VHH binders against Putative NADH dehydrogenase/NAD(P)H nitroreductase. Designs and how they scored, part 17

Target 1, 191 residues: Putative NADH dehydrogenase/NAD(P)H nitroreductase, of Methanothermobacter thermautotrophicus (o26223)
Amino acid sequence: MKLLWTSQHIKVTVHIDGKVSKMDVLEAIKTRRSIRKYQDREVPEELIDKILDAAMCGPSAVDERPWHFIVVRNREMLEKIPEVHPYGAMVKDAPVAIIVCCDSSLEKIPGFWVQDCSIASQNILLAAHSLGLGAVWTGVYPLEDRVEGIRRLFSIPEHVIPFSVIPLGYPAENPGTRDLFDPDRIHLEKW
Key: E = the ipSAE of ESMFold2; O = the ipSAE of OpenDDE; V2 = 0.75 times the mean of E and O plus 0.25 times the DockQ between their complexes.

## First folded at step 9 (VHH)

Design r5 (from q1, 20 letters changed; framework vhh_gefurulimab; at its last look DockQ between E and O 0.20; V2 from the best seeds 0.00; counts 0 for: pae E 8.4 > 2, unsure alone 62.5 < 65, placed apart)
Fold by ESMFold2, look of step 9:
Parts: structure tokens; sequence; C-alpha cells
Structure r5 (fold): chain B 191 residues (1-191), chain A 124 residues (1-124)
């Protein structure tokens, strides 16, 4: 898996180098919505490579970079995810899903991997959106039954913790933009 | 028991106005974003308007400037004021409520709750 992604990452970077997305970062953050309906349309390998490159750009505690990613395109495997993830039904309809994992052997400071993998997961959502794709974060950690179910399904070793499952594809819905700003949540100088 | 019930539809002439209401019950309405969708004969259901928990509103381009969404959380009610109605606005209008996007798959997807719809016909 690691050898495959390293080769695909290098190829996508070289192939796409010089082609830039036109979406402003604040626009991407404000307009990204969870997308749970997808077109029957393949997501090019090059786009997945760009998304994972973005995922790995996030900061991590003491630069520990504890993340690993499983790219799932196999239809049979995608259809099995809802068996261990009760509210992940849309995963079976996605052309591809990314499983974000923590390799606990890479931790340099215990317990910060959740923040690290959350950052990588959000970067996946934003990068997918900027490339014209839709995605949704479905939670695995800290729900023990989901963690063990995904671990069994994908043969994930005991020291690796599946954190999130992110199905993605070209969107087949448009939920609209939201404005969630709430000034009552802002505290100046003190609580 | 969770329910969303639309009302206020009817027949109206082009250029006229209608006000739709949606009564919510069985859940804490203020915790949800609320939406209006519509479905015209032979077409897919389409987004019309949204109002978020913080009160911010959004509109489809086709209705912007003519429709106004509002809510009254104390009355568990959602409203859609429709002005300058056109024949193309003819549709069954549905209200919907959506849980927080940050639920990590803890709640059902695809807009948790839907109403049964109210028909709006714009005809001379």
Amino acid sequence: as target 1 above (191 residues)
Amino acid sequence: EVQLVESGGGLVKPGGSLRLSCAASGFTFSDYAAYWFRQAPGKEREFVSAIYRGGSTYYADSVKGRFTISRDNAKNSLYLQMNSLRAEDTAVYYCAAEPSEWDYGLTPSEYDYWGQGTLVTVSS
C-alpha cells in the first residue's frame, strides 16, 4: 500500500504540477458541505493523490505525523463498511473511501494523535471540495465497536487505530451554503 | 414522535404572494438547521432556502430577492414568504430539518426529518 501510494503521489504531483485550483481557502472552508450522494463516476487516481498530499500537509504534535491512509475502491469492501458503521450507509454508494488511521508506534507525545488525525481528515474534506468532489467525515474513533469492526474488515494491526472513514465522489446533491457564525461564542480577554 | 407539517399552499396568480408555514414537533427545533425544498411535476426535488441555528439565511438563485425564510424557535415554526410568484414556482414545497454536520455519523444522514409537503400552484 505504502509503495503504491508513494509512486502514485510522485506521479500525480509531477503530472499536475503547474495546474492550480482557483478556489480561495476561506471560500472552500465556508462552502464545504457534507455530501452523501454521489454520481456513478470514477474519481481519477490523480485527484486522490492530490487529496492525500493535502492531508499530509497538516501540522502534527512534535511533527510526529502519525497518520496512515487506506484507499478503498473495491465495491465489495465498500459495501461491507455499513455492516460495522451503522450511520455510514452512503459509503456503499461512493466510488472511493479514505480511511484515516493512526500508527501509535509513530507517536512522539502520547495522546495527541487524535488532533493530528482530525487535522488530516479535515484537510481531506477541504481538498476534495476544492477539486469539485464531495465528501463526508464518518466517525470511527472513539466508538469502540466501530474501531474494532473497521480494524477486522481491513486487517488493520492492533497498534494502528482507524480514526475516520471518508467516502467521496462527484456530488449528486447540493445542500446549499450555510453561515454558522455565532458571536456569542467569542470571548475577548477572558470568558 | 417527530413531525414536520407544512401549510399555507394554494392557488395564486402570477405576481402574487403566499406564506408557507411548517410546524415542528417531537424534537428541539432550535438545535437544527431548517430548509425548504420543492419538487415540480416531472423534476427532481430542489433546494429553495435554508436558515441555520445562528439565524443566517441562504437562497437558491432562482428565488433570491423574492422569497424570505424565517423561523420562530419559541413556536417551533419555520416560514417561507413567497413574493412575485411565477409559473415556474409551481411545486410541492417541503420543509426539512438537518442535524449538526459535525455529528461524525452519530445521527442518520439525508436530512433527518421531512414534512409531507404543501402544494403551491401559480396559474392565471
Scores: ipSAE 0.013, ipTM 0.265, lowest interface PAE 8.4, mean pLDDT 83
Fold by OpenDDE, look of step 9:
Structure r5 (fold): chain B 191 residues (1-191), chain A 124 residues (1-124)
Amino acid sequence: as target 1 above (191 residues)
Amino acid sequence: EVQLVESGGGLVKPGGSLRLSCAASGFTFSDYAAYWFRQAPGKEREFVSAIYRGGSTYYADSVKGRFTISRDNAKNSLYLQMNSLRAEDTAVYYCAAEPSEWDYGLTPSEYDYWGQGTLVTVSS
């Protein structure tokens, strides 16, 4: 059975069996939106695997690949995340969340891990969207209270830094798309 | 000129209700995520509620079940229905807006637009 999720600007076909129609990469990028409402429907493990695979395909500084991923499906844990993340309320409604972390011991060049984890996080979002899922990037780092909250909640070692929490699920909203192109932000050759 | 103007604040007894309004002008409010924040005397500004373009709503734990956020895109307005008000709800309430694409859980100071606020006083 195919579920067709249509929005004013996005058409996504999702198969219940985890099969998804292919989406053009530019289409995925342009049509992706943060999704904060989810269906009461489980996300197949296969899709999570694909998303995580995508997450690990991004570049990293000197190929340091400092990222780790915590996949959270436990309802109790999902429900606790908003307690330490004020803007993570939607996490409790998601069937699954991915916590992107940095293992500082893997860092080869200081400071680039933020870029690395950002790339991983964005790939998660794009992959999710391409697979007919909705996701949102909830920032953890660099806000200390959120970092420590997530750290304590998930018993994350001190050398590992939680970076983002990304709830995922089948979309239950349609926020549409925005045209964010701004030629005034483009400078040729010099500022 | 972009403006957010809050209204509806006032004095109310504990257990009472108020409805706050935020009127947006100078921009299309429907293109933005909208928020209510509040700042009590001597305290930091805190998140109260959010409504996103897709209609998702979220609430601080302290107001969950008592407050309801809504928007009227046709009127370019944001609302906060506040029921079962408590003394601790006393604060200046601020309306804010930000582009929906930035969902990092920004601090209040990072939002694009703010109103001047409306005072809500809950007192016997």
Scores: ipSAE 0.019, ipTM 0.330, lowest interface PAE 6.4, mean pLDDT 86
ESMFold2 (binder alone), look of step 9: mean pLDDT 78; pTM 0.800

Design r6 (from q1, 18 letters changed; framework vhh_vobarilizumab_d1; at its last look DockQ between E and O 0.24; V2 from the best seeds 0.00; counts 0 for: pae E 5.1 > 2)
Fold by ESMFold2, look of step 9:
Structure r6 (fold): chain B 191 residues (1-191), chain A 124 residues (1-124)
Amino acid sequence: as target 1 above (191 residues)
Amino acid sequence: EVQLVESGGGLVQPGGSLRLSCAASGFTFSDYAMYWYRQAPGKGRELVAGIYRGGSTYYADSVKGRFTISRDNAKNTLYLQMNSLRPEDTAVYYCAAQPSEWDYGLTPSEYDYWGQGTLVTVSS
C-alpha cells in the first residue's frame, strides 16, 4: 500500500543507535540543568528539528503561537553575541544557538507573548536534555540594551522581539540533580 | 579577590603519572563548579575535566579512564590525578571556577575565574 506522502513532503525521521532516544518527562524536568560547557561536536540538524517541534507544542494564549526561531550555527555570529550580551560568554563556545522571538503581529491578546515564548523556551531546554544535549536560557527580553543589540546583530524587524538566546550542544559538564522542593511554598485552600 | 594557584606540573615520561593541585581563595569554594582546562602549543584552550558542587564529574573523551578530578572542600583545593600520560597530554593546565547556580546571565557571577596555569610535559 502506497504511503500518504511524496518525497518532497517526507519528514526526516532519525533513529539513534538503532532505537528512539527516550527520557521520562518527570526525569527530564528534575534532572535538567543549565549547561554552559559544550563538547567540540556538531549537533545534527535532525535534533534541532525535533527540539523546535517540541518548542511549538506548548500552549499559547488563544492559540496565538507568536513564536519564531532563529537557528545560529555561524561561528562569527555566535562569537559576536557576547558583545551585546555581556554575561552570555558561553554562547561563543556552543556549536549552535536558538533565538526565540515574538512576532507581535501574531498577538491576539496583548502581553501574553512573554508567557508563550517562555513556554517555548522551556520546551527547548527539556527537549534538548531528553536528546542528550545541554542548553541554557540566556536572558534578552526585557533588557532593552540586549533586545536592541540582538535585533541589530541578526537583522530582526522592529515588530519582532528577541526574547531569549539558547546556546546548546553535547554537554562538557555534569552538574547533577538538585533537590529544590520547598513545602513552605505550598498553601492549602488559602494563603 | 579570587585567586586560583595551580601546582604539580613538570616533566614526566610517557606512561607516567602526575597529580595537579589548585589552591583556591576569595570565594565560597564549595558553591562553585571546578574545572581543569589545558592548552597545547598552537591550539585553543580545551576542557579536560570538571567536578560539580555535588560531586558529579565530567571528563573529555581523550582523558576518560586515565584522569581523575577530585576536590577537598575543607582545604579549598581542586586536584587532577593524571595517569598513563601520553605525549599528546603535553600542555599548560589551568584551574577554573564557575558558580554552580546561574541567573540568566544577569550578573558578573556568570564569569569563570582562571588560574595562571602549570606546565605538564610528557616526553621520553
Scores: ipSAE 0.026, ipTM 0.441, lowest interface PAE 5.1, mean pLDDT 85
Fold by OpenDDE, look of step 9:
Structure r6 (fold): chain B 191 residues (1-191), chain A 124 residues (1-124)
Amino acid sequence: as target 1 above (191 residues)
Amino acid sequence: EVQLVESGGGLVQPGGSLRLSCAASGFTFSDYAMYWYRQAPGKGRELVAGIYRGGSTYYADSVKGRFTISRDNAKNTLYLQMNSLRPEDTAVYYCAAQPSEWDYGLTPSEYDYWGQGTLVTVSS
């Protein structure tokens, strides 16, 4: 059993087998951090399945659910991602990455797919964290060079838009948590 | 006060080497991704290399195999070892710091911390 400490003294218990203690949704949200350093440890398929299940549970515009997911475990492919993604260097160190994509043919209302895939991506992050994994959202869309780079690398068809690359693994860092609450960003009734 | 101070720039002949340093203060260095940018005369600022909090690195294609980015968290210092320098490497080099919670893999902006830069001139 490994304990992850947050700067807010919140303890996250991670079991050796990848099982974690139950984490409530607010705790998951509040304690989640982007993790860019991973243990040399494989992520069980069961956890990936849970994460993907969570990814598909978010709302979408008119329930269009345009998302697709590419699960990448191949080391060679993981190592190639940084070549087309300048801020995806950590992907090569991760045991697995999820590429979130939009199938444009599934769109019912134009443009909302970004929100849909964002929701899916965030759910991946939260689910990963709740399961004792670390993850980070590396943006692909809307940067054309990254979109096309990932497209070519993974032979993604033209009607499918790569949106994000999310490396995942057991965390090898503990950045703690931040208090990001800012009352100045809250406006009552009007700006 | 946050400060990034670059050093190590200078005049070097083609094929030569330089090592740039960036001394950081006023923030928790280890919690930040660090980057080297450069701006050549008449050109825009471009990303040269990055090193994340976890130690993973990125290099622009133009410098791959020649430049090495590293960090010493104990010294709050970022380094750029530049080998096999070329005239086209001539630029002001800037170090930048990005918070660990900066997601989406975006290019550093006004949200990030920047140094004043150090001039590297590669000329025969």
Scores: ipSAE 0.022, ipTM 0.489, lowest interface PAE 4.0, mean pLDDT 87
ESMFold2 (binder alone), look of step 9: mean pLDDT 81; pTM 0.819

## First folded at step 10 (VHH; framework vhh_lunsekimig_d3)

Design s1 (at its last look DockQ between E and O 0.21; V2 from the best seeds 0.00; counts 0 for: pae E 3.6 > 2, SAP .7 > .668, placed apart)
Fold by OpenDDE, look of step 10:
Structure s1 (fold): chain B 191 residues (1-191), chain A 122 residues (1-122)
Amino acid sequence: as target 1 above (191 residues)
Amino acid sequence: EVQLVESGGGVVQPGGSLRLSCAASGFTFSDYALYWYRQAAGIERELIASIYRGGSTYYVDSVKGRFTISRDNSENTMYLQMNSLRAEDTGLYYCAAYPSEWDYGLTPYDYWGQGTLVTVSS
């Protein structure tokens, strides 16, 4: 059976009428791609609020919820981020970025904040995608130069650790979808 | 097999220009982020320019205003236009490609060329 790679052209039917058709969770997960090109269009505050709400809905170790979020819209600041995060070049082209941070004072069990902030970051990506936005996860932690760069740039206190920078915007690219399923990575009952 | 092949290096006088090319094969070029690195003698390899799938670019400060990175997806080729070359630009220039889905700005595996030598001397 030749699995016909039906290139399902995800017709992002940009419904002009602003009603972004709600994706189900599996669709959002499967069709999400990192987006690094954005339209010259502002992202409404309402969408950012929804994204941040989603970011805070993930689980955390013993419900410590150590995350903080810096929403950056200032053009000058966006343009400075690549100076301290060279692999975040696309941030300068985005209308907005979210910096996910950990407040270490909120950590209850050491080390799990990475998982907590990762979940928050992924929820940002999925929520953005479900809302018709594109985003990409640019890693900050655990790279010291990036951590300190972002810290200095945004005057982040020492007890707060910048974790990721996520630029967001209306997509100006459509990279398509990928099939990443690998049955060789599945083990039944034992390795 | 993934291949990156750099070309265009050579000897040039200060103030001169060179255009480097990186020909890519064996992967979906349009879906990769592309990078130019260079390594001078006795110095660690450094990132000098990058261009992402969407066209966003990065330049290290020392090359800003002098170097221009570009890509031609139809030709599977990346370019580095180098103007106003300086002695300090001397080094081996490497092309690299990272999968676009690796979001963190790091990759445990990357594709590198063999490099092309740029010598800026009087």
Scores: ipSAE 0.385, ipTM 0.758, lowest interface PAE 0.9, mean pLDDT 90
Fold by ESMFold2, look of step 10:
Structure s1 (fold): chain B 191 residues (1-191), chain A 122 residues (1-122)
Amino acid sequence: as target 1 above (191 residues)
Amino acid sequence: EVQLVESGGGVVQPGGSLRLSCAASGFTFSDYALYWYRQAAGIERELIASIYRGGSTYYVDSVKGRFTISRDNSENTMYLQMNSLRAEDTGLYYCAAYPSEWDYGLTPYDYWGQGTLVTVSS
């Protein structure tokens, strides 16, 4: 990677070569952290497109693909989310948030949409991380007051269920990695 | 019952040094990420430095190399060593704490101090 510097007469920029460098998938999974502090820096639409492409790559029950995504960049709307999501205050500080929703009319087998939207939500987190962004999954479903609050705020119809709100941006945090492996959670052949 | 108390602010010359402390009580200090923010007159608080449970740190570019954040979990205290102070460093300095473990926003998670004033003048 090449680093160029400019201040008064020195410019500091970070460049990746003509091909985007790739993070190993195990590295991405192990190093992703919930990022709740963001730089005051916009996230290009191109990166959001890549993240949503990744979100839709997840498996779904009988290939039902029940997900829809609302991309929120409007400052007034981002600032209103904490009014209906009381412990999601970091959303107002993010340059963008993605609301993951289930369209229940796309359900082919009842009750699996939660797994489907969970997979899409985790893929958003991993894709953002691989692109140098930070994100956090804030819970909406199954908390009915939050579901109804988000539905009301974004004019989401009754057959569509908001599942999660994921603010994201260039990170202003560096929490580091953790070692969470616990062999006592592994059972061979039977419980 | 939760309390964060900043101290160590004051008036200092440009180029001078100051050390801020943030004493914490009422929560398990070692489980929290800790942050310093500053607020200059008429603008919103800005994050300037953070330190995490594992000891990793983050600094905004304007303070990197001049400020050092540290924590002493045995004393429930976070510090900010500020060197090479400049006029633009003037403001109220707040400490904040957020749990290291995220819970999807199920419980309240942020604690704030009341601020300590740092003035860098001629």
Scores: ipSAE 0.214, ipTM 0.623, lowest interface PAE 3.6, mean pLDDT 87
ESMFold2 (binder alone), look of step 10: mean pLDDT 78; pTM 0.779

Design s2 (at its last look DockQ between E and O 0.26; V2 from the best seeds 0.00; counts 0 for: pae E 6.1 > 2, unsure alone 64.1 < 65)
Fold by OpenDDE, look of step 10:
Structure s2 (fold): chain B 191 residues (1-191), chain A 123 residues (1-123)
Amino acid sequence: as target 1 above (191 residues)
Amino acid sequence: EVQLVESGGGVVQPGGSLRLSCAASGFTFSDYALYWYRQAAGIERELIASIYRGGSTYYVDSVKGRFTISRDNSENTMYLQMNSLRAEDTGLYYCAAYPSEWDYGLTPKYDYWGQGTLVTVSS
């Protein structure tokens, strides 16, 4: 099945007038893409706060909320991340990155923290997109070399597990949207 | 089907230069992230350089300042300029490409790799 990439040029009407066009939830989900190229433009703290607020609004196992967030703006630190995360090259080009972490001491049910941090990470991506930013999920856990690399780089304590690194910025690419609906993946009542 | 064909390998003296090419077909080249790997005898394959859709690059420390990865989307070709070659650079060099929808920065699957081109640095 030839994935017909219909390059619908989503005119990201960057409203110059600073009015972040409100995007509904379904639109945000359907139009979100991983963005790996960013403008040479700072992301306002207000937007980061909104993104982090969204990150903390997701469900978690028995409401354990094990997540912590490291906001990284320091250029030197951003540039060092690819040294321990080779597939995170775009982080060095971003104005900011969020490192999503789990505090294992906050776990109430073992193992569900992965789901919790995944939900938080996805909310970061969706919120960023809805605010006119681009972001990408670069996985850290469960790859031991990346986990340890990020841990060392940011002096993360042993009971805290780095989960993902998410660079963010104003997008400098427009990859278009994807049609990912597959009716063959839907089963009614039984497999 | 993604097809990648490496070329430009050969025998060169220490301090010499080579330019590798990776010709791509069967996919929208501009939408892919591109990688160079190498495998020396008795050593595991290693990532040495990458270039993403937006132009972000990665280099392993051992090649920094000596190697340059680039892409020409109009020609569906990726390049690796290798300068100041060393004996330790000897190996089979592989090209890989993965679509932009490849999320999480995971290790690429082998089905998106070329056959490789041999680089031998010897006096």
Scores: ipSAE 0.474, ipTM 0.787, lowest interface PAE 0.8, mean pLDDT 90
Fold by ESMFold2, look of step 10:
Structure s2 (fold): chain B 191 residues (1-191), chain A 123 residues (1-123)
Amino acid sequence: as target 1 above (191 residues)
Amino acid sequence: EVQLVESGGGVVQPGGSLRLSCAASGFTFSDYALYWYRQAAGIERELIASIYRGGSTYYVDSVKGRFTISRDNSENTMYLQMNSLRAEDTGLYYCAAYPSEWDYGLTPKYDYWGQGTLVTVSS
């Protein structure tokens, strides 16, 4: 089967491309760092599409998939986020941000949407990193003042809960790798 | 009392060199990422170089190969060695320190800033 990822009125062929990622998944997990400084460079729409595809690959409680994503590129809107998110100052400097939301009407098991949206958010971070971008998760939920502020700013309806704001762009910093493995956190059989 | 104090600015000819210092008091550099910014007249401050807890560095393209950032955690001091200076390097140079890690943006950002040291590159 062949699929084309471009807009066309006449199709010649389509297929599913079997190409694999160049970065090992363990390498991506170990080397991803929060990036809060970005180059003055646009992020192509095709990379955002790949990131959101990856976000939706995460497991969810009973496959409820409660997530929705708002892609924000408008400069005026990005510059307003710090007014309602006290630690989101870097968002105004990013070329694009993704807001991860829960549509509560899609919940099948109450309360598991937080895990579901956390998985999607982490997948965004890893996918961005694998594509040469830097990103950072800025928390919205469960801080009600941030939830209300973001909901108001982006006209998000009452049944939809903004969970996180993730600015991203080509990195303008290099914090390096951290060794965080701690064997004292590992308990065999019992605590 | 927490302070960052820059020093080493001055007037220099094009092609010359300067070494800037940023000394901390009231806190320990070892837990922080450290940054140099510059501000030319009438524009926003711009990041030019950074150095992280583990020693990795980042430079903007306009200073790569000419500027070297370093840190001495035992002296609570960061440095910027500036070589091959150009007229466009003229400006007020600030050091800044940020915590090395945040968890979901829930930890308050502790950013410390110095008052700046002036670098003037002129004939």
Scores: ipSAE 0.015, ipTM 0.492, lowest interface PAE 6.1, mean pLDDT 85
ESMFold2 (binder alone), look of step 10: mean pLDDT 78; pTM 0.771

Design s3 (from r2 with E110K; at its last look DockQ between E and O 0.23; V2 from the best seeds 0.00; counts 0 for: pae E 6.5 > 2)
Fold by ESMFold2, look of step 10:
Structure s3 (fold): chain B 191 residues (1-191), chain A 124 residues (1-124)
Amino acid sequence: as target 1 above (191 residues)
Amino acid sequence: EVQLVESGGGVVQPGGSLRLSCAASGFTFSDYALYWYRQAAGIERELIASIYRGGSTYYVDSVKGRFTISRDNSENTMYLQMNSLRAEDTGLYYCAAYPSEWDYGLTPSKYDYWGQGTLVTVSS
């Protein structure tokens, strides 16, 4: 860790241990699997910071960047999520979850926030995987019962829309890779 | 009716071996990921090994190298070969089956299945 100081508008860069991610981006995309079982092991705050930095690097419609993130580590709150998200049972077993939200007051082009938050959500999954973590996207939007339940549980204001809940942890499963390439899905020059 | 039935538990001396079986019925066995859990007295169940539809496996560090999980889809049966057993391996062993990989929280978790457990005691 190295810190530099100057007498004017300071820009400080912090390097933790000097280590850099080693996973190639195509490898990360091809090998990422939904992980629903986690070790009883804390996820360092530094890794969550890296994941959220990656989430915010995604493109957005006219650079509107409508996303906000709620980081949940509190055990009681994690255990309550399945009460309002009946198919998110694995969230109670995760050491941490990230809730991806849209602040509709930041929307510049109506309706593109769904694509924007989807991009951020996928970046979270890939970044987590590249750091040796497992994650799964559990759907909230567009299911209104889930949206309302998550909003209520986390005191999310009316103009903010919870989009997804992503539990994360060191993986306690290994589903393996799949061969999903299908050349019949590729059309050259026309349909 | 869906059933998972464990067998093969017993009393064994340290350093010994046991083979557990989990016989399944009432669902499409080959479509499920399969798991072994262990519960020592007064402790929550812990996952110890898993085997997936494509044959990949996972083991927790405490059993890696000593335990081997396998499945025979033609007999609807999963196995756990336990070698070099230690006193801390004593507990009730459960099998479980979970559907996997088809959604992001849209399929009901009510399709998760559990067995009744088989007791393993490692003592001299």
Scores: ipSAE 0.022, ipTM 0.474, lowest interface PAE 6.5, mean pLDDT 85
Fold by OpenDDE, look of step 10:
Structure s3 (fold): chain B 191 residues (1-191), chain A 124 residues (1-124)
Amino acid sequence: as target 1 above (191 residues)
Amino acid sequence: EVQLVESGGGVVQPGGSLRLSCAASGFTFSDYALYWYRQAAGIERELIASIYRGGSTYYVDSVKGRFTISRDNSENTMYLQMNSLRAEDTGLYYCAAYPSEWDYGLTPSKYDYWGQGTLVTVSS
């Protein structure tokens, strides 16, 4: 039985009416897209809190939870981020950004903090999408110039490593959905 | 096959203007981040401007206020309007494209699609 995955154009009817429709986790994962254009609309603090709660729910190595989050709403600071992160141009257009950081003093096993912060970052993206927001992952670590740039800009201590910058906002673009399933990447029992 | 073809380069006097074009084919143009790089003689290739799917733009400081990057998704073409050209703007200008969902803001790599470049010479 060839499961004809009919690409049902799930019209994500973003009901503009304030009712955050509950999105299933699989739907959130499959329909999430990087959003780099935002409405001129503020993101409520309540939504940011929910996103940050989700960010902290991911697993971490031996439960080390090394992550910290800088929530940036200041326009001047948002506008300065592209100066140290050239590929983060859209940050200046967002109403808010979250900077995910690692506190190295919280590490229990060296090196797994990258996985921990990645999980946290992805949870931010998924949570944002499920809440009707758009977001994009802009990489900071391991690029030294960006790490140092963000560190200086936000006065981040030496033992804390900025990992990613994630601008968020109500989406002003609809890139549609894509099919990413590749059966050639699936191996049964052995390679 | 993905193709990027730059055009519009040439010789111009200081203070002059040029408009570069990058014609794209073989991929969904609207779903890509687009970049202009340049390489001067003896210097590493540098990012000078970028435009993302949503229209956000970046400019390196040396070209701010003089260069304008734009895109026309209906024509699968990216542009670079260059005004007030300077001798230091001389170089080979490259167009690049990067898939939007894979774009973490990386430096030029083998994962980027590149054109062959168009030469811009600013000389008195």
Scores: ipSAE 0.527, ipTM 0.805, lowest interface PAE 0.9, mean pLDDT 90
ESMFold2 (binder alone), look of step 10: mean pLDDT 78; pTM 0.780

